# VH-VL binders against q8ixk2r445to577: the designs that were tried, part 30

Target 1, 133 residues: q8ixk2r445to577
Amino acid sequence: FFGMLQNKGLTDYCFDYNPPDENQIVGHQVILYLCHGMGQNQFFEYTSQKEIRYNTHQPEGCIAVEAGMDTLIMHLCEETAPENQKFILQEDGSLFHEQSKKCVQAARKESSDSFVPLLRDCTNSDHQKWFFK
Key: E = the ipSAE of ESMFold2; O = the ipSAE of OpenDDE; V2 = 0.75 times the mean of E and O plus 0.25 times the DockQ between their complexes.

## First folded at step 1 (VH-VL)

Design x15 (framework fv_axatilimab)
Fold by OpenDDE, second read of step 2:
Structure x15 (fold): chain C 133 residues (1-133), chain A 122 residues (1-122), chain B 107 residues (1-107)
Amino acid sequence: as target 1 above (133 residues)
Amino acid sequence: EVTLKESGPALVKPTQTLTLTCTFSGFSLSTYGVGVGWIRQPPGKALEWLANIYWNDDKYYNPSLKNRLTISKDTSKNQVVLTMTNMDPVDTATYYCAHSEYYDSSGYFDYWGQGTMVTVSS
Amino acid sequence: DIQMTQSPSSLSASVGDRVTITCLASQDISNYLAWYQQKPGKAPKLLIYDASSLESGVPSRFSGSGSGTDYTLTISSLQPEDFATYYCQQYDNLPLTFGGGTKVEIK
């Protein structure tokens, strides 16, 4: 699966990554932004290693969750996907993070008008449903 | 200043459909994150959430009443409409519309209308 | 659904008293809790959001605390205008649910 990763509940919002430096793509938080289908900031790939790759740049980035955190941060992809980079995109659209046992949910960034994907307890909320478009 | 006002019939017969309109000012449903919800309160009883609608036309319903509820918006008129079918005396309540914003879920209500009393009686 | 058990259902207090109202959620609601004040014939008024954040314009005698499943609204020194019914509401998960209410009456 590849393309824009769009949220079902928070309609018209997609995974978005725009690093300050295109030559240094790791270490920043993945956000949600209106799906625009333009550029490379909203193109992601779900791989057989259960990674969500940001592969529009080299080296390729993979979404990771750091210990004790609930945010999605871009790391470098590895030959073998580390545990904190493994997600399961379920049949029902839920995006499950294996290590934390939580689901990715579209949420408002605290004290902000922006939205971000955050790890939350898994529910049947459409804000935890995702699909590639 | 944010204001909301509910309008609709004060009396509805059993099995009839209730249509309520929320007219608001001071905010726009074109602003992302903004939502409007409906909450009702039977006389002397607690509050019950009914439905929310947001800027992107996302709609959420109380599952206990989902099959009876329809919420819609007219952004240009600053109005939200709630329709509730098959009314019953048990649905007698004051109905409120309220401003809300999306957080991790449907959120809380920071501005409320004065409410409109709806009595269901034959 | 997340059930919000509010207690007590009613209480009598005097001006100047410290008043505490409790809400217990049937599951962890991650501080997604609001408190409302409602006076007779009026709409609810938001007092607290995110468990402990004071809404603008609300007197500082009101405070919210708690985490997980247990939350408390506190009025440090009850004023004459504080006699009302108070409700908690969770917004962690749908459907949004309210507590049963607590009526604060004059002793």
Scores: ipSAE 0.017, ipTM 0.653, lowest interface PAE 6.3, mean pLDDT 92
Fold by ESMFold2-Fast, scan of step 1:
Structure x15 (fold): chain C 133 residues (1-133), chain A 122 residues (1-122), chain B 107 residues (1-107)
Amino acid sequence: as target 1 above (133 residues)
Amino acid sequence: EVTLKESGPALVKPTQTLTLTCTFSGFSLSTYGVGVGWIRQPPGKALEWLANIYWNDDKYYNPSLKNRLTISKDTSKNQVVLTMTNMDPVDTATYYCAHSEYYDSSGYFDYWGQGTMVTVSS
Amino acid sequence: DIQMTQSPSSLSASVGDRVTITCLASQDISNYLAWYQQKPGKAPKLLIYDASSLESGVPSRFSGSGSGTDYTLTISSLQPEDFATYYCQQYDNLPLTFGGGTKVEIK
């Protein structure tokens, strides 16, 4: 699958990654932003190795979660996907992070109109359901 | 200076259709992310959400009542209309309309109308 | 549907008391929780959103806390105008659901 990765509950928001420099694609957090339908910084690929790839810049980035953290960050892709870069997109739309046993949830920052994807205990919430558009 | 006000009949007979109008000022339902919801409260009981409508005409209904509810908007008149069919005495309640800050298919309500009491009785 | 259970259903308190009201969700709602105050014959008024964010114009004696399934509304020093019914509401998932309410009465 490929396209804009949109949230079912937070209906107008998509995964978004816009690093300030093409040569510095690692270390920044993935955010949620209004879906614009133009691809670019919102275009992701879900691979057979269960990676969520950001292919807009070279080298390619892969979304990862570091041990003990709940934020999604951009890492460089590896020949064999490490466990912290593997997400299972389930039939119900849940995006399950195998290493942590948690699900990706659209989360509102306290006292703000800013949104980010975070790891949370898996629930049947529409804020934990994602689809490619 | 957001204000909302509900209007409609105070008395409805069983099996009739209820039509309520919410007239508002201080915001536009053409503004990105803005919505209006309807919530009711039977005398002495808790609040129950009925339906929401958003700037893009997306509509959401409480599944328990979905087959009886229709929500619509007239952006040019600053109005949202709720229609509820087959009224029953258990539908006796104060009906509120309220402003929702941001679109995400669900939300909280920051400004409420005063409410309109609807009594269903023969 | 997500069930919201408030406790207690009612409580008696005096001016100056610290009052705590709890709200339990039937599943994790990830801080998508609002608190409302309702005075007799009046519409509800938003106090808190996102579990802990104080709405503009609401006195600082009101605070919200909690995470996951367990949330609390605290009034640090009850004032005469605070005698009212308080409701929690989840907005993590549709349908939107409210708690049964907690009535704060004069002791």
Scores: ipSAE 0.015, ipTM 0.622, lowest interface PAE 7.2, mean pLDDT 86

Design x16 (framework fv_axatilimab; at its last look DockQ between E and O 0.89; V2 from the best seeds 0.00; counts 0 for: pae E 7.1 > 2)
Fold by ESMFold2-Fast, scan of step 1:
Structure x16 (fold): chain C 133 residues (1-133), chain A 120 residues (1-120), chain B 107 residues (1-107)
Amino acid sequence: as target 1 above (133 residues)
Amino acid sequence: EVTLKESGPALVKPTQTLTLTCTFSGFSLSTYGVGVGWIRQPPGKALEWLANIYWNDDKYYNPSLKNRLTISKDTSKNQVVLTMTNMDPVDTATYYCARIDYGDYAFDIWGQGTMVTVSS
Amino acid sequence: DIQMTQSPSSLSASVGDRVTITCLASQDISNYLAWYQQKPGKAPKLLIYDASSLESGVPSRFSGSGSGTDYTLTISSLQPEDFATYYCQQYDNLPLTFGGGTKVEIK
């Protein structure tokens, strides 16, 4: 699947990756931002290895969660996807992070104008449902 | 200063269609992430959400109202319009429009409300 | 639909009292909860969003707390202007749903 990864509960918000330095893509947090429909920083690929891959930059980045953390950060993709980079996109739209047994949820960070995807206990919340458009 | 104001008929007969207009100032529905919703309140009862419309023309409706609702916007006039078909005395309520600021947030600023009575 | 149950439906209190109002969701709403104040004949006013964030211009005596399915609005020292009906609202899932309201009356 390719495209903008949109949240069902959070109206018109998409996965977005815009690091402070476009030449240094590793180690920064993935955010949620209003979907602009232009791809670029909001264009992701869901791969057969269950990665969420950021393909608009070289080298390619893959979303990962560090042990003990709940934030999604950008790592370099590996030839064989490590467990911390594997997400199962389920039929109900949930993104299940296999290693932690948690689901990706749209959550507010700091102010009401800032959102990020975070790992949370799996619920039936629309804020834990995702789809590619 | 942000303001919203509802307008429409005060009296509607059973089976008729209700049309309500929300006119606002101090913000634009062309602004990224902004929306406007409609909420009603029957006399002495709780609030009931009806519909939302957003800057990108996304529309959401309360499914319990059996597709009786249509929401639309005219960005150039700063207006949002709600229509409800087949009015019944149980639809007697004060109807409010309210702003949603940036995405899936609470209703931060409300209009004064307009009372609609449905009777023969 | 997510059902929002408020308790009590009404309470009587005196100026200076600590007032607590509870809102129970039929499922986990992940803190996507707002509290509104409504005075007779007037539109609701937003007090709290995201379960615990105070809206700009709202007095600090108002506070929200809770998580999961259980949420509380607290007024630490009730003032004369606080006699009103209070509503909770979830915005985790569509349709958006409100509680039945809690009327805070003069004792």
Scores: ipSAE 0.060, ipTM 0.716, lowest interface PAE 5.3, mean pLDDT 87
Fold by OpenDDE, look of step 5:
Structure x16 (fold): chain C 133 residues (1-133), chain A 120 residues (1-120), chain B 107 residues (1-107)
Amino acid sequence: as target 1 above (133 residues)
Amino acid sequence: EVTLKESGPALVKPTQTLTLTCTFSGFSLSTYGVGVGWIRQPPGKALEWLANIYWNDDKYYNPSLKNRLTISKDTSKNQVVLTMTNMDPVDTATYYCARIDYGDYAFDIWGQGTMVTVSS
Amino acid sequence: DIQMTQSPSSLSASVGDRVTITCLASQDISNYLAWYQQKPGKAPKLLIYDASSLESGVPSRFSGSGSGTDYTLTISSLQPEDFATYYCQQYDNLPLTFGGGTKVEIK
């Protein structure tokens, strides 16, 4: 699967990554933004290694969850996907992070009009449903 | 100032189709993240969600009424139209249109509502 | 569908009273909960969104709290203009569903 990764509950919001430096793409948080399909900021790939890959830049980035965190951070992809970069996109649309055993949920930042994907306990929330478009 | 106003017939006969129009100002359905929904309320009863439409033309319906509902928009006229087929006296209610902001499901601004009576 | 159960259905209170209304969801709705105020012959007015966020222009005497399945609307000191019917609404899942309402009447 590849393209824009869109949320069901938060209508027409997609995974978005826009690093300040195109030559240094790792270390920043993945956010949610309105799906526009323009540029490279919203193009992701779900690979056979269970990665969510940001492959519009070299070296390629993969979404990871750092220890003790609930945010999605861009790391470099590795030849063998590390455990903290493995996700399962299930048939029901839930995006499950294997290591934390949490699900990715679209969430509003506190006192903000901005949104981010966060790890939360898995529920039947539409905000935890994702699909490629 | 954001405003919404519902318009349509006050009286509909059973089995007929209801067509309601929501005309709004102060915002546009060309703006990303904006949506408009319809909610109804029978006299003295609770609120019931009917349908949503968004700037990208995504549409969502209450499954209990999905086969009877059609929602559409005319962005150039700042209008949203709801049609409901096979009306029945049980559908007698005040019908509201309301704005949805930031792609969420909460309704922050409501129209005044229009009373629709279904009767022979 | 997610059922929203409000309690009480009605209550009587006096000006200055602390009023608490409860909304119970049939499943975890992850704080995707709104509160509305409706006066007779008027459209609902949004008071609280995301369970605890105060809508712009709403007096600070209104507050929302809760998590999971259990949520509460609180009016710290009831004012004359607060006598109305209040509704909760979940927007975690479609279809959107409302509570049965709580009518706050003057004692």
Scores: ipSAE 0.781, ipTM 0.926, lowest interface PAE 0.7, mean pLDDT 95
Fold by ESMFold2, look of step 5:
Structure x16 (fold): chain C 133 residues (1-133), chain A 120 residues (1-120), chain B 107 residues (1-107)
Amino acid sequence: as target 1 above (133 residues)
Amino acid sequence: EVTLKESGPALVKPTQTLTLTCTFSGFSLSTYGVGVGWIRQPPGKALEWLANIYWNDDKYYNPSLKNRLTISKDTSKNQVVLTMTNMDPVDTATYYCARIDYGDYAFDIWGQGTMVTVSS
Amino acid sequence: DIQMTQSPSSLSASVGDRVTITCLASQDISNYLAWYQQKPGKAPKLLIYDASSLESGVPSRFSGSGSGTDYTLTISSLQPEDFATYYCQQYDNLPLTFGGGTKVEIK
């Protein structure tokens, strides 16, 4: 799968990655932004290793969750996908993080106009449903 | 200042089609994330959601009324239009339009409402 | 469809009382909940969004709390102008659904 990873419940919001420094593409948080398809900030590859890969830059980035955290952070991709970089996109659209056994949910960042993907206990929420465009 | 105002007939007969217009100012449906929804309230009863339309022309309808509702917008006129077919006396209610801000479905600013009576 | 059940259906309280009303969702709604105030003959007014975030211009005596399926609106010190019907609304899943309302009467 390659394309824009869109949320069902948060209308027309997509995974977005625009690191503050193009020379340091790892270590920053993945956000949600209105889907626009312009540039390469919203294009991701879902791999056979269950990675969500940001590969429009060198070196390639893979979405990860650090132990005890609920935020999605860009790490370097590895030859064999680490457990913290494995996400299962299920038939119902839920995006399951194997290591934490939690689901990715669209969430408002505090009382701001910003939205981010966060890990939460799995529910049937439309905000936990994702699909590629 | 953000305002919305509903307009349409106060009285319709059973089987007729209701057309309601929401005219708004202080915001635009060309703004990313913005939407307008319709909600009704029968006299003395609870609120019922009808339909939403968003800046990108995405539309959502209450499934219990899906075959009867059509929502559309005219961004250049700052208007949203709701049509409801086959009106019945049980559809007598105050009809509200309301703004949806920035990608969520909460209604932050409401119009004053327009009362629609369905009677022979 | 997510059913929203409000309790109580009505209550009477005195000026200065602490008032709580509850909203129970039929499934976890992940804090995607709003509270509205509606005075007789008027449109609803948004008080709280995202379960606990106070809308601009709303008095601080109003607060929201809860998570999962159980949510509460609290008025810390009831004022005469708080006579109204209060509605919760979930916006986690379509269709959007409202609670049946709680009428707050001032003694």
Scores: ipSAE 0.055, ipTM 0.723, lowest interface PAE 7.1, mean pLDDT 88
OpenDDE, second read of step 2: ipSAE 0.780; ipTM 0.926
ESMFold2-Fast, scan of step 3: ipSAE 0.035; ipTM 0.679
ESMFold2 (binder alone), look of step 5: mean pLDDT 93; pTM 0.952

Design x17 (framework fv_axatilimab)
Fold by ESMFold2-Fast, scan of step 1:
Structure x17 (fold): chain C 133 residues (1-133), chain A 121 residues (1-121), chain B 107 residues (1-107)
Amino acid sequence: as target 1 above (133 residues)
Amino acid sequence: EVTLKESGPALVKPTQTLTLTCTFSGFSLSTYGVGVGWIRQPPGKALEWLANIYWNDDKYYNPSLKNRLTISKDTSKNQVVLTMTNMDPVDTATYYCAHRDYYGSEYFDYWGQGTMVTVSS
Amino acid sequence: DIQMTQSPSSLSASVGDRVTITCLASQDISNYLAWYQQKPGKAPKLLIYDASSLESGVPSRFSGSGSGTDYTLTISSLQPEDFATYYCQQYDNLPLTFGGGTKVEIK
């Protein structure tokens, strides 16, 4: 699958990656932003290795969650996907992070009106359901 | 500031169609992510959500009433209209329109004063 | 549909009392819960959103807590203007659903 990764509960919001410096594509937090339907910074690929890739710019980035954290950070993709970069997109739309055993949820960024994807205990919430457009 | 006001008939006979208009100011339904909802409350009873309409003309209805409800907007007039067919005495309620911010919030931050609709013969 | 059950349906309290109102969801709603205050003859007023975030202009004596299926609205020291009916609302899934309301009456 590839396209814009949209949240079922947070209806107009899509995964978005807009690093402030195009020469430093990794190390920044993935955010949620209003879906604009044009791809670009909202275009992601879900791979057979269970990666969520950002390949709009080179080098290709892969979404990861660092040990003990709940935020999704852009890392460099590896030849063999490490466990912290593996997400299982379930039939019901849940996005399950294998290493942590948690699900990706649309959430408000702390002390902000901005939204971000975060790891949370898995629930039947529509805010934990995702689909590619 | 955001303000909303409902208008429509105070009395409706059984089987008739109800048309309610929400007139608002302080925001535009052309603004990305903004929506307006309709909620009703029978005398002494709980609140019941009816329908939402959004800036992009997306519409959502309470499934229990979907066959009876139509929601529409007129962006140039700053109005949202709710139509409900085949009115019955059990539909007697105060009807509210309310502002809904699309930024992940399906809660209502500003409400109209409400308009009482009585359904009787 | 997600069912929202409020407890108690009514309570009697005196000014200065601590009041606690509970809202139980039929499934996990991941903190997507708002609380409203409604005075007789008036429209509801938003008090709390995202289970625990206080709406601008709402007095700090109001607070929300909870997670999963169990949520609580607390009024730490009841004031005369707080005698009203309170409603919870989930916004995890459509249709949006409200609790049955809790009427806070003077003792």
Scores: ipSAE 0.016, ipTM 0.656, lowest interface PAE 7.0, mean pLDDT 87
Fold by OpenDDE, second read of step 2:
Structure x17 (fold): chain C 133 residues (1-133), chain A 121 residues (1-121), chain B 107 residues (1-107)
Amino acid sequence: as target 1 above (133 residues)
Amino acid sequence: EVTLKESGPALVKPTQTLTLTCTFSGFSLSTYGVGVGWIRQPPGKALEWLANIYWNDDKYYNPSLKNRLTISKDTSKNQVVLTMTNMDPVDTATYYCAHRDYYGSEYFDYWGQGTMVTVSS
Amino acid sequence: DIQMTQSPSSLSASVGDRVTITCLASQDISNYLAWYQQKPGKAPKLLIYDASSLESGVPSRFSGSGSGTDYTLTISSLQPEDFATYYCQQYDNLPLTFGGGTKVEIK
């Protein structure tokens, strides 16, 4: 699966990654932004290694969850996907992080008008449902 | 910081119309996904949802009271107004306005302090 | 309308006790359930949403569980500030409906 990763509950919002430096693409947080289909900031790929890749640049980035965190951070992809980069996109649209055993949920960033994907306990919320478009 | 405050008459006579205003800060009803709801609570009783209004001006009412309720917003003033016609002593309650942040998630994360409305002749 | 049956209507407990409150929906509400705490003379405060998600700033002694029609709020170790009335609310379908409340009193 590839393309825009769109949230079901937070309608018209997609995974978005726009690093400050295009030559240094890792270490920043993945956010949610209105799906615009322009550029490459909203293009992601779900791979057979259960990675969510940001492959618009080389080297390729993979979404990871750091220890003790609930945010999605861009790391470099590895030959063998590390445990903190493994996600399961379920048939029902839930995006499950294997290591934390939590689900990715669209959430508002506190005291802001922006949204971010965060790890939360898995529910049947549409804000935890995702699909590629 | 999100804040909401209800204002309106503390006393209403039977058959009269109640008009309540919710003035809020810390958010805007022009923001995508944002909504404001009204909930009331008779003394010593449970909560009852009345109506919601959203950033896109969508409105929803409790069917049991729909014919009596009108909700509107003035985004520029950060206000939501609720009118309720043909008030009856049974409508005596504390009325709350509350913030809803997510489209599709109809729970309320911030509440006003509430305003007590007594319906009596 | 979806009816929310909350039980018990009241309970007495001591500091340190484990408290459990149940909410039963008249139909499957798909985890679209919130829990509120209300103290006398105050507005309700959101504790849990989506059945089990803890609201920011809420102590970890509060937890929510359940699925389908049956949901539970648990206070693992009751604190003095936890004596209040608790309400569940479904938001699976309109109209939004609340439970009858559970008053947690000092034993």
Scores: ipSAE 0.016, ipTM 0.645, lowest interface PAE 8.0, mean pLDDT 92

Design x18 (framework fv_axatilimab)
Fold by ESMFold2-Fast, scan of step 1:
Structure x18 (fold): chain C 133 residues (1-133), chain A 121 residues (1-121), chain B 107 residues (1-107)
Amino acid sequence: as target 1 above (133 residues)
Amino acid sequence: EVTLKESGPALVKPTQTLTLTCTFSGFSLSTYGVGVGWIRQPPGKALEWLANIYWNDDKYYNPSLKNRLTISKDTSKNQVVLTMTNMDPVDTATYYCARTEGYSYGWFDPWGQGTMVTVSS
Amino acid sequence: DIQMTQSPSSLSASVGDRVTITCLASQDISNYLAWYQQKPGKAPKLLIYDASSLESGVPSRFSGSGSGTDYTLTISSLQPEDFATYYCQQYDNLPLTFGGGTKVEIK
């Protein structure tokens, strides 16, 4: 699967990665932003190794969640995907983070109109359901 | 200032089709993230959501009424139209349209004043 | 469908009272909850969104709290203009569903 990773409940919001410095791909939080059909910062690939890859730039980035954290951060992809970079896209659209046993949920940042994907306990929430567009 | 106003017939006979128009000002349904929804309230009863339509023409319907409802928009006229087929006396209610946020299924703000529709022979 | 159960269905209160209204969801709705105020013969008015965010222009005596399945609307010191019916609404899943309403009546 590849393309824009859109949230079912947060209508027309997609995974977006736009680091302050495009020469430094690693270390910044993945956000959600209005879906546009332009690729670039919103183009992701879901791989057979259960990675969510950011392939727009070199080197390629892979979304990860550090132990004990709930934010999705961009890391460098590795030859063998580490556990913190593995997400299972389930039949119901849930995006299950294997290491933490939590699901990716669309959430509003405090005191702002911005949205971010966060790890939360798995529920049947439409805000935890994702699909490639 | 955002305002919405419902219009349509006050009386509908059983089995007929109801058509309601929501006319709004102060925003455009071409604006990214904006939508309009329809909610009804039978006399003395709770609110019931019917349908939403968004700037990108995405449409959502209450599944309990899905085979009876059609929602459409005319962006150039600032109008949203709801059609409901096979009206029954239990569909007697005040029908509201309201602005909704497009980046979630959302809450509603502001609401129109509502239009009372009575279904009777 | 997610069922929203409000309690109590009605209550009687005096000006200055602290009023608490509860909304229970049949499943976890992750704070995707709004509260509305409806005065007789009028359209509902948004009070709170995202379970605890106060809408602009709404008096600070209104507050929302809760998480998971259990949510509360509190009016810290009831005023004469607060006698109304209050509704919760979840927007976590379609269909969007409202609670049955809580009528706050004057004693």
Scores: ipSAE 0.310, ipTM 0.788, lowest interface PAE 3.1, mean pLDDT 88
Fold by OpenDDE, second read of step 2:
Structure x18 (fold): chain C 133 residues (1-133), chain A 121 residues (1-121), chain B 107 residues (1-107)
Amino acid sequence: as target 1 above (133 residues)
Amino acid sequence: EVTLKESGPALVKPTQTLTLTCTFSGFSLSTYGVGVGWIRQPPGKALEWLANIYWNDDKYYNPSLKNRLTISKDTSKNQVVLTMTNMDPVDTATYYCARTEGYSYGWFDPWGQGTMVTVSS
Amino acid sequence: DIQMTQSPSSLSASVGDRVTITCLASQDISNYLAWYQQKPGKAPKLLIYDASSLESGVPSRFSGSGSGTDYTLTISSLQPEDFATYYCQQYDNLPLTFGGGTKVEIK
């Protein structure tokens, strides 16, 4: 699967990554932004290794969750996907992070009008359902 | 089947402390992501959220009543207890407990049948 | 706190009518909205969550729509069992808050 990764509950919002330096794409947080399909910032790929890749830039980035964190951070992809980069995109649209055993939820950033994907307890909420478009 | 049932006194005197117990079945507060909340409704009026407690013992209170509310759980008994101090006739209401999901935020389903609490001298 | 303003507070309708109830949030709640139905002497029952997701077992004549601050519950064809009071609830931020309710009565 590839393309825009769109949230069902938070309508018209997609995964978005815009690193300040295109030559150093890792270390920043993935956010949610209105789906626009323009440029490279909203193009992601779900791989057979259960990675969510940001491959519009070289080297390729993979979404990871750092220890103790609930945010999605861009790391470099590895030959063998590390445990913190493995996600299960289920048929119902839930995006499950294997290591933390939590689900990716569209959430409001605290004290902000912006939105971010965060790890949360898995629920039946459409805010935890995602699809590629 | 998920069920919740509220229990406690039907009558409380002003200034006394109300203690309500929610006994539930069909789910466990040891389950990751599960929570239980209390909501009250004065006769003929709207619903008011009181407090939530989750599997990890995280607690959230309505700020307007925070100083008067204490929520706790006994996972082994499948019970959640709400205490409310300094009761006043204005606190007369039907008190509900309900299941919730989604850490700190969410809707309620299902609800208990509610228990009517009257505050009167 | 996020204020939820429901309108109308009450309405009269007939079986078969299309009924619309509106909830206005004091700020953008990002579809974190639920709708409940409550009948006299009974606990609220969940109808809709996440603004437009129909709870299992709820008739398809119920639907939710909206975004931002404006949300609507629609009953496409009112049935006898639908006469009740309806509430909206936001869960975008704490404290959780409910609307004032809308009583749907028989005309």
Scores: ipSAE 0.020, ipTM 0.668, lowest interface PAE 4.8, mean pLDDT 92

